# Miniprotein binders against q56419: the designs that were tried, part 189

Target 1, 326 residues: q56419
Amino acid sequence: MEGRTLEEVQEEVFKRHGVLVPKKELEDLAKALEEAGLLLTEKVEARLKEEEEKLKRERPMRLAGLSYPEGEREARAFLEAFRASYPGEGEEARVLLMPHLEPSRVPEVYGAALAALEKTPPPERIYLVGVAHRPLKEKAAALPVPFQTPFGPALPDLPALQALDALLPFELFNTPLAFREEHSLELPLFFLKGRFPEARVLPLLVARRSPELGEALKVVLRDFPGLLVLAVDLSHVGPRFGDTPLTRTLAEEARRRDLGFLERLAEGEPEAALAFLGANPTRIDGVEVVASLLPLLRERKGKVLAHRLDLEAPTLSAVGAGTLVL
Short names: E, the ipSAE of ESMFold2; O, the ipSAE of OpenDDE; V2, 0.75 times the mean of E and O plus 0.25 times the DockQ between their complexes.

## First folded at step 16 (miniprotein)

Design g_6 (at its last look DockQ between E and O 0.60; V2 from the best seeds 0.00; counts 0 for: pae E 2.6 > 1.5)
Fold by ESMFold2, look of step 16:
Structure g_6 (fold): chain B 326 residues (1-326), chain A 105 residues (1-105)
Amino acid sequence: as target 1 above (326 residues)
Amino acid sequence: TEEERLFELLFKYAREYLREGYESGNPEILRLAIELFKAALEIAKRTGDPEREALVLWYLAAAYLDLGDKEEARKYAREALRIAEKKGIEDVIEYAEELLRELED
């Protein structure tokens, strides 16, 4: 096989981790990689700085040709196929909750999001809030650069991003490398940019709940109105996630948790939605984003358009995904 | 111990990469997860820890399944099962049997 060379593996691991975690943890990781024969190049730190500088100018596609087509014509056909997988009608969205799970796993859930976008007047900007899969230096972060898509660059709304940064007790533009592979922004953005090619974007990540972010966003949205998108997945159950095997009972519980969470959000009761989850026993990913954005979700009523608990029988595991309009 | 600490770190990041690869569909990330699981496997073998060895073998099988490499997935699942049956590791027996059953049809 002509898989990845040892040097390429080392470089990629350090590119993903080299600035984003405590020095001791990085040293332990490097030692573990060295013990396994995977660490060799002294150039990795220089390449990480180079990658970080590139990300201060633009964020390239990482999933083109993998999760969605690279070519614009094929990408438009892809959107139409996903829309067709949801036979229902959408609703106008002021706030849209949609997944970031690999689209082929939950096609009708993404189709429902497209149906909602059909009913939504083109916004001037989109506040796209994903879940950080890498550590951030702060509770939340943004990357104020164009994100490349098959439909052209999604341009940042710089005035809105600067206004948001000015209202936070921490620097918003704090962890560029965390955005390099972040699929919770890239996958939803493909669908959003395809439907709203002229909208600017605020690409935001939440690592840990930040009430400050929600309060600041409420202020910024008054001067910079737009579509708020929560790009989150729901329950994660089964051995893939370090849990007990999926059973009928666990699947029913995960569905109940997902739908109960979404329904309470649809009632305009985000605090009740969080309380309903308690200790979050099915590990709904959306909880940190919702907890950050409470001021934007209160009193907004809406509708759950779709939900799927995607069962992966070979690993006895499942992930929930949903589409909610408010 | 130091070896236990190194295993846990590799296993932690391998699972995070596996989840990210599973969620994104990115085979490059899945291959990184595989390399980290292989590193963790070598530590488990060296320390003579059959529970960790069997569990990591199952995660390797899941990672290769995510890549669409059914032959490698079957290979690792069978090895996980062999160790788990020999040592009475009931949860991994269940995991490996289910994965192998699904690969049959």
Scores: ipSAE 0.477, ipTM 0.806, lowest interface PAE 2.6, mean pLDDT 87
Fold by OpenDDE base, look of step 16:
Structure g_6 (fold): chain B 326 residues (1-326), chain A 105 residues (1-105)
Amino acid sequence: as target 1 above (326 residues)
Amino acid sequence: TEEERLFELLFKYAREYLREGYESGNPEILRLAIELFKAALEIAKRTGDPEREALVLWYLAAAYLDLGDKEEARKYAREALRIAEKKGIEDVIEYAEELLRELED
């Protein structure tokens, strides 16, 4: 097979699907594709560069009209419906753990997050920490640009982002392309922006545990107080994720791990939460985020508001989601 | 072999994108996953690995299901089942049968 460059593959993927594969993933893919004989071309690089240049200005919505409504009126109705799906009352949050799964899968979990936000005084800024589903150049990254939402742009807190960058041993503003399609920020941000329209945002991604991030954020939060949001999902089990079909036993194990993780976080024992998971056989995706934010989670007591293990029947697989207030 | 390594890499990334696509509902990500799975499929065919082929076909079916393309999902699920039955790949048989059952409703 004539070896297509990763760039060609990226370009082809971009052309065909409008998806830009991140350069590092492209490098890995390029390496994979090089290894596969599928190489990146200059043209793909140019397009990636163009997309990267666009991301210097704003992060457009990717999931509007898909996961949530594009129009503001419809978006507000959407928020209200999700809030209604949770029958309980929330609690004031200083730290909010919420899902980033497609909202329709776990509406009551997002509803619980909204309930917590109702009891939370409007923050000046929101530290939104998501999971990098794409490779980052560094352990963590930020994108210091407006994120588009149906409620208007979520504006970055540049002073706080700069303060954070100054305290990190690596460049915080890395891998902008990783943010382009990252749902772990976009989906939670919809709910957050809808509830707190005036809050500035620090959109952060974690690819690998960074203790430095937690320590730096602890310092930054003193001068730049705000709501900390962990946008993470929980267990991923079943054939889709490399397991056997979801059984009662597997589901019970997933729930046990999810709830055990959340409960230990609720007790202010994040290290115990991580230790409880061990090798993380049910693949809780929030591990690296929690591991990065230990200094901010220690000794904070809170409450688990919601949990769901959502079944995808066709693939006999399930994903865990939860809402925790600290 | 280099081809096996390439398969594993493509298959890994395809699954990662499929996961992301599933979680987000982003059709673009799902399409990327599909392309990567197709590339992996071609390698599996070339290397003559029916187990890998059947498994990739099931993942393709799942990806098309996520896209809402039930027709293509059925097509790939049937092909996965066919190969799996032919080769006695029990896990894929089960997965493909279940997927097909859900696609008939």
Scores: ipSAE 0.320, ipTM 0.718, lowest interface PAE 1.5, mean pLDDT 88
ESMFold2 (binder alone), look of step 16: mean pLDDT 87; pTM 0.874

Design g_7 (at its last look DockQ between E and O 0.52; V2 from the best seeds 0.00; counts 0 for: pae E 6.0 > 1.5)
Fold by OpenDDE base, look of step 16:
Structure g_7 (fold): chain B 326 residues (1-326), chain A 105 residues (1-105)
Amino acid sequence: as target 1 above (326 residues)
Amino acid sequence: TEEERLFELLFKYAREYLREAYESGNPEILRLAIELFKAALEIAKRTGDPEREALVLWSLAAAYLDLGDKEEARKYAREALRIAEKKGDEDVIEWAEELLRELED
């Protein structure tokens, strides 16, 4: 709030939302925003600018040593263990839907993705479409820089990214800071890079449904063929997500929605999948991504390879994850 | 009412920040979510809506657990449990009791 009074913020909130927030609550909020570094102070702006400048060169690993091993040898062993956790065989994928949840929570779901990748000829490029958990300036964004992995950098396909940008009604290369800590790209990319070390990558984030993105990608894929990967989670239910504790009923509803969503996608009916969710009361993460990629998902039949609703016991919450091949 | 609108607004943003905090692992965003939930909680108490109060309390418990503050997490879980007991929500009661046991160890 450098330069804005609490009264100005109060007025803005009132104008925007028609609610008068009490000054005390605004003070607490302001303090929390300052502490969160979400207030654009000069210091925060300078730091963000520095981070943005770094992201012009590369996207470093953020979850190495946390979610996956940093060392290549250990990372390969990690991949093998995850593949082993899925007892089935995969199928060739033209489109792969896979999770971006913490890998240790849903190992067999990632294992299913790896199984599918084993049956997939090495693509020249991977269109990796993740979920923006941070605000974007536009509906979607790309970061045209190398993404670091334990297997070496995932190099961007600049020609394909440029072709995509040229077909979009907005600047594709927006909000680089949104990529800094975005795990929805980093975690899937670990598995993808490990399996396809020579593939170039188009790291894409979707914040809001962009039909334009799907139409543009459909055109780009003709000249720049590749594997399309939807890195999305499914239902998010329980206290961590603003619900009551996970009950049998809530879990059954989450599973029903997850499987109903995936099955309709597997039948090549992405619009029916979206319609099935309605208001999305279990908060399936991948809705905006699927809604953006409808032209690429239509009439493609496939198979659900894995699904799990993973309980986070400490918070009595659960997250759905699935692997779908199209 | 204006208070109900304010609650819904605060709760919405708190939920979004709580999710973002979960996804990002950023504790500062989590603290922001907590402050918004606290504000929502005060409104829920003033309006006398035990369902809204319970929702906020469970979210606060989860948030504080993520912060590593087991004491505050337990406090809010106990308050939420009390509401669940009044409602006779056996499934929630069972889970809450289990959570409380885990928080005591």
Scores: ipSAE 0.364, ipTM 0.772, lowest interface PAE 1.2, mean pLDDT 87
Fold by ESMFold2, look of step 16:
Structure g_7 (fold): chain B 326 residues (1-326), chain A 105 residues (1-105)
Amino acid sequence: as target 1 above (326 residues)
Amino acid sequence: TEEERLFELLFKYAREYLREAYESGNPEILRLAIELFKAALEIAKRTGDPEREALVLWSLAAAYLDLGDKEEARKYAREALRIAEKKGDEDVIEWAEELLRELED
């Protein structure tokens, strides 16, 4: 793992799973990693330090030309095409759940999010809460810098971010490198910035459930009102995720879990939504975000606008994506 | 047993690194996941557990597709198909046959 110590591996496993693995089992894992022959070179370390310094100033686009167009004119046409893929009308959102899956795979789900934004008065700021796909030093993190988009920079709401940091029992600005490749912020931000070009952003990542984050955000949102966006995907099933091949039975189960989760959230019952998933056998990645934000989701009723379980050929694995307004 | 516990540990982390590699696009993490799956496969073969062996074989086929190595993906898919045929798992057989047809040149 790029030269990580055994203790760092143990902490990373704990961060991802909420349980400490016994030292002997970690020693077996370290043996497998050693046999894999991964090396951390002086040049890699220097590159990471350079990238970290850049991220303290701004977060550049990483997916322009890959997931969305780089040019502003093309990017606006791209948004219009996605909106057109959802024939319905949205509803005003105070909380929006939307995916971070590759947009071309679930165009109508992103279109539903755009439809909701059409009904939503332009907010002064957006609380964008994604899922950390790289380890964080703490349960959650933010990066208080401009995020570049084809529509111009999404500027951070520094006063709101500072207020949030002051309320947490840990430093909020703790892991800049985790944001370098984080698509769970970049992909939703493209759509949000395109619709709300004047809004500032609080770019937040959750690695592990943090009740402290939810309580702090409840206070900050009172003084700094804005749109709360949960940028999360749903089920992850099939061989890409270590399952048996995606059978009809597994796909039906994943849909049922996705929809049951979303429906319970729409009824204002986030604890029931989490309980419905149990051990989370289809690996819905919204769980840690929802568990962190319970105070902001309780008793807030709304509507599921869209859902797709997207089949990924040729692996025949699937990822669920949905749009929920509260 | 200690071997079964080691299998569960290796497979658990291999799955998580495979997902992390997918989400980050990092090929180094993908190669780590593959090596962990290979270690888990060795244990599944040694313990004579066809369910665990098949599960790892599916995962390796998917991982090698992500890596762009169709030849290795075919190899592991064929091995997994052999196990599914012995078990009579019709859904898995259909999946494996379709995957192998897609990988033919």
Scores: ipSAE 0.093, ipTM 0.570, lowest interface PAE 6.0, mean pLDDT 83
ESMFold2 (binder alone), look of step 16: mean pLDDT 81; pTM 0.797

Design g_8 (at its last look DockQ between E and O 0.04; V2 from the best seeds 0.00; counts 0 for: pae E 21.6 > 1.5, placed apart)
Fold by OpenDDE base, look of step 16:
Structure g_8 (fold): chain B 326 residues (1-326), chain A 105 residues (1-105)
Amino acid sequence: as target 1 above (326 residues)
Amino acid sequence: TEEEREFEWLFKWAREYLREGYESGNPEILRLAIELFKAALEIAKRTGDPEREALVLWSLAEAYFDLGDKEEARKYAREALRIAEKKGDEDVIEYAEELLRELED
């Protein structure tokens, strides 16, 4: 902070992290923000720079030992248990929509994804498109580094990533810090890497709908074929998300929205799926991802394998999750 | 006012981090949400807005619950309930009562 006004720091934090910290609270939050890597003090800047430099080499696990086991043996047992939680058979996927919610909340939905992956020939590469829960500098971003998993590193497909970057009107390799803790990539990647250990990965985040991304990916997929994975959740309803406590009516509406969205995607009508949601009153989080990937979802017929609206009883709130194969 | 804008910004981002932390189970994200809510709480107290205060206190209760700190969650839920009862905020009352019931079991 030597020589910078709190306003300048605030502006820089906003520019870098998409967070505007009030000037009056900056001092009180300084320690917490420093620990979180959000406050641009000299120490934080140095730490963030160090973290950015680390992210040039690899993305470490953040949820190992929390959401999934850190050890490979335990991780394999975890995969098997999740697969066992889904009693059905999967179908071959060219496009897989799967959740990124905490796995323990919706095990059978992840199990359905694993069932689909069992019927899918090992892809050379996986286009993993997650939701940015942190601001990005651009509408979408990629991190072209190995992602650590209990099954070893998921290696990036650099040629395909470079081809994608070349076709986008913005810099694809932006906001590396947004990937540091992003669970929408980490959680699905655990399952994907466990099933396809040799597949390279294109870790992509979408913050805002980018039609350019879908068009660019459509071209890239011709030269660099692979599995497309949409890591998205569905409805978010209840007090946590600004609604009344979950009622039968609210749950029915959430399910109607989720299933109506997924069914229209399964029919190869992604525009109809988006239109069906309208203002998205139940807050389906995957909307921006689907809106970005329309060219890749059109005319693809598939099947909804699983859906769950998972209740968190203490907060009377629920989150929808689904697995769709196209 | 500037303070209202500051509150809304802090609260918005705190809720976003709370959501992310909730969905991921990442305690570091939840801790960040907590600190932003605490800052928002101080503004709400200073501006004398009991509705905003109750809302933030409820959010803190949720965040501590997500962290697995049931004791702090109960503390903030009770405080939210107290303020909400004084103001007749039925939504916060209902939410706080439900959370407290779940935390007492």
Scores: ipSAE 0.018, ipTM 0.364, lowest interface PAE 5.6, mean pLDDT 84
Fold by ESMFold2, look of step 16:
Structure g_8 (fold): chain B 326 residues (1-326), chain A 105 residues (1-105)
Amino acid sequence: as target 1 above (326 residues)
Amino acid sequence: TEEEREFEWLFKWAREYLREGYESGNPEILRLAIELFKAALEIAKRTGDPEREALVLWSLAEAYFDLGDKEEARKYAREALRIAEKKGDEDVIEYAEELLRELED
């Protein structure tokens, strides 16, 4: 505005384009440009509100054709290929820890999860707890709507979600837009829905540790029993994550941290698992979920079925993924 | 700064020319809006402001779409999308993708 006069704008337009716009027309357009700028901002805000309203009805697939096939037949074959990549047998899971990393990068880790699900009686519902990659308005959130998958919609367990919401000191249904692109729910759900097509789902995200969530879930699980799934990744090391380039020493430390964490969880010692990580120097992203769910993990023993520290050669970085049954 | 105020003045002017050109169907007004957006783009690049750069690129795509030049519209929409994806600006991504869909018919 005060940086240039209308005459300067008029002269610049003429100099560059050979068209002289009368000052009156520039004045009218200056006023309308300010109004148009406000309308553009309102248009963006209205579009966000519209998308938020859509998410109150359903959550569509965002990764079909990118991370997994969209068609059901192809998706079934995809699942079976992943199961085949893990030659071992699973164990029954009351609690399952599995990754949310791109499936093609850690096929045997997802295969181990499928092996565990083969040994697990079909649950009435699945408590799917992922990691929020976008900010939440509270420490945790849920989205009580169908999540679309190639195997049909994963229907929400509304009574269990309502019971959980009633026990929390904050509104559970607080940030629909955070679910729009949340792969930590979508990728594990593809495998879970493919194996348990009739289970209802509680799609949950944790942004910051919430002891209240764990205590509330302990109560809800008594009345609404089901499979608890921690959909988390492990170490994140290398320049992509603020470290020096990946070296043998850094990779060995990340692997030791991942396995030490998982093994302490497998012994039923989740507090010891968190203490083992200390300041979490390899940035295991499962920490906030585990710290929220302590009452559900204590004294529950199990087994680590698989682990991989997956190399990202272009970034000289690595991400850890594991499968744990409790 | 002076450049920040010049950018905002040029962008506001360009948006109004775009609206009036669209409503009147006058291609000369649309071309004037384009030239003002190009001046604003030069400032956004010089100041290293990716949010302003993406905003202007998106506006250029809209202006060329209204002018009927689908090839230029696609060019600027793709550039805007690349910057918005790098920055993680979901609002600009949605608007750029919607315009690209309209250009596909």
Scores: ipSAE 0.000, ipTM 0.126, lowest interface PAE 21.6, mean pLDDT 84
ESMFold2 (binder alone), look of step 16: mean pLDDT 81; pTM 0.804

Design g_9 (at its last look DockQ between E and O 0.41; V2 from the best seeds 0.00; counts 0 for: pae E 5.3 > 1.5, SAP 76.353 > 70)
Fold by ESMFold2, look of step 16:
Structure g_9 (fold): chain B 326 residues (1-326), chain A 105 residues (1-105)
Amino acid sequence: as target 1 above (326 residues)
Amino acid sequence: TEEERRFELLFKYAREYLREGYESGNPLILRLAILLFKEALEIAKRTGDPEREALVLWSLAAAYFDLGDKEEARKYAREALRIAEKKGDEDVIEYAEELLRELED
């Protein structure tokens, strides 16, 4: 069975791409494609079903030991180091925009988020809205289970999640597998849970803009007050993203678009922020989240605390990250 | 042309595998992306398209960087830079040289 599958993989790669993979590498390639979900075999389907059932009970850490320490003591020291990377003072947040980029690449931007959290009274719950990097069955989704962290499980706010689901024209709990590897929730959650260990969480993903989500959240937030967190990155430019090589001019354009977007959000003008981006030529990935949450962002003024365009020299590519309090 | 159309398909799928390899951390998927990029590079050279050639070379640098092979990443980045020098793309040349010097440090 395995032999037949390997020949089918080789034929598919050659048929699709005109590249012949040597037989001695086929087993490793087939395994890699299977693990990535690019081969839809009965084995992959069974594994995905098993993972989906596990995710209906809890969401385990995926980035411990990679992006942050696994142990609680080391994780707390890690938080303090990041706070120290931002020497400024924060401001109280009712809405916090923070990145989901690898923390070591933008330490002062995460530090600014921690500074804002220091000024923020511990909320009863956190509405954590990330960007879906895997397809969702609907425009948005949630996973109503504990998310494991080095600081203990981040417990779901089930009443608030149920209230949100009831207001939407689609099933909110629709794509558990999309949460399995979603760093846009896991990385911000590490910082949020470390600072607010008693807060419950609404872990939300947006794939495509959903005006319905924003209207429903406005209603839910009235009855279930909490901290709203937009866990989004900004510009994505350069060859890593299918673009031309980064130049000083393109980097300056990306910074200008990042800051112009953030500044308009800080003025309480989210529609103007979206209009400023036009066709979004620097691929700011916060657009779909902001477009979904317009009712929660209008007329809410605040301040940009930090921004960094993180440059990756060998690839001439960059990703922007920022911290905004409203 | 037919070769330009084939380039577009190879490059499209190579980028897809680069993204999947990066997200999964799986080196074999990254190596598949590299194989497709290398085939696309041959087409760009045969068709005499220096913009496509440079784009693929930078993409190869990104793929090797994701593999953790900094020597190969640097090699392809320098080759792409030579093309920018021949084209007289001074913004790319100056910025790339500045960034590559910082990577060495």
Scores: ipSAE 0.152, ipTM 0.622, lowest interface PAE 5.3, mean pLDDT 85
Fold by OpenDDE base, look of step 16:
Structure g_9 (fold): chain B 326 residues (1-326), chain A 105 residues (1-105)
Amino acid sequence: as target 1 above (326 residues)
Amino acid sequence: TEEERRFELLFKYAREYLREGYESGNPLILRLAILLFKEALEIAKRTGDPEREALVLWSLAAAYFDLGDKEEARKYAREALRIAEKKGDEDVIEYAEELLRELED
């Protein structure tokens, strides 16, 4: 390694690949990157700077035409099909937990979310809290720009975002590039915008548990009421996630953990839900989000509307998804 | 041992990169995962730990699949399957055979 700091390598990987690699991972990664020839060039830096500047204005769709239709008419038909995939009735949600997995994998789970949204009065704003699959500079971040959707732009609630920022001990508006390709916001936002076209959005990402975020949001929600949405997946098991192939035993354990987590949340016991997972051996995705939002989840009773452990056959791996209303 | 610690570290990071690579669709991240898994694999072979070896081989198969390299994915899946067969893990064998069929289409 020609004297580059881990930070420089991180920046290089981020610039080159749009991936922020944690510094701790960077020592080993730096070697791997050197071996792979994946070091950041000035040209890549300039491109990322340009992308960052674009993100100051809007977040474009990345998954249009892939995960959902780009055209509005087709997108509406898509929504209706997903709603139809869930035969049940929804309930009014003040808090909605829904997946961010590829929609085609768990249509009925998204359908359950849509069913809940049908019973929910149109909110003035939606607090959309996703999972940062890329590193953030801080524990949490927001991007205060319009997010493009087939239904038009989801506009940010700037006053509410500013109020939230003012109550946090860190800069909320950090790591804009982490939002560029973050599907944990884009996918649920498609459904939310389709159902509530006039709602403003607070797009939030959580990388690490931030109790401060939950406390700050509790205060902000008093002055800026809205729907809270947790866009989280559940268990991640199998070879893609560093396990052996999905077995009956592994699938049963994943389901047990998913349902046990959701049921405890439905009882208004988010701390018990986290405690139930322990070391989280099936890698439930939403733990850091739930841990950050404890003040907003406590004593709220609700209902689990749907759950699925979806098998991806080509990798013998599975991901859990659920829909919960509170 | 130092080698075991190194294995665990490499495997942890490789697994994180594999997930990130899959979720982001970034082939470069997947390649990084593969590099770390290959190093972990060599350690597992040197230490004579067939369980760790199998674990890495399955992850490599997934990583190559996500890269779109079905040939290499199949290769590593077959190697992992051989270890499962030696162990008599019928559940894993059944699923691995299904995976191999999916990789042939």
Scores: ipSAE 0.534, ipTM 0.835, lowest interface PAE 0.8, mean pLDDT 87
ESMFold2 (binder alone), look of step 16: mean pLDDT 82; pTM 0.815

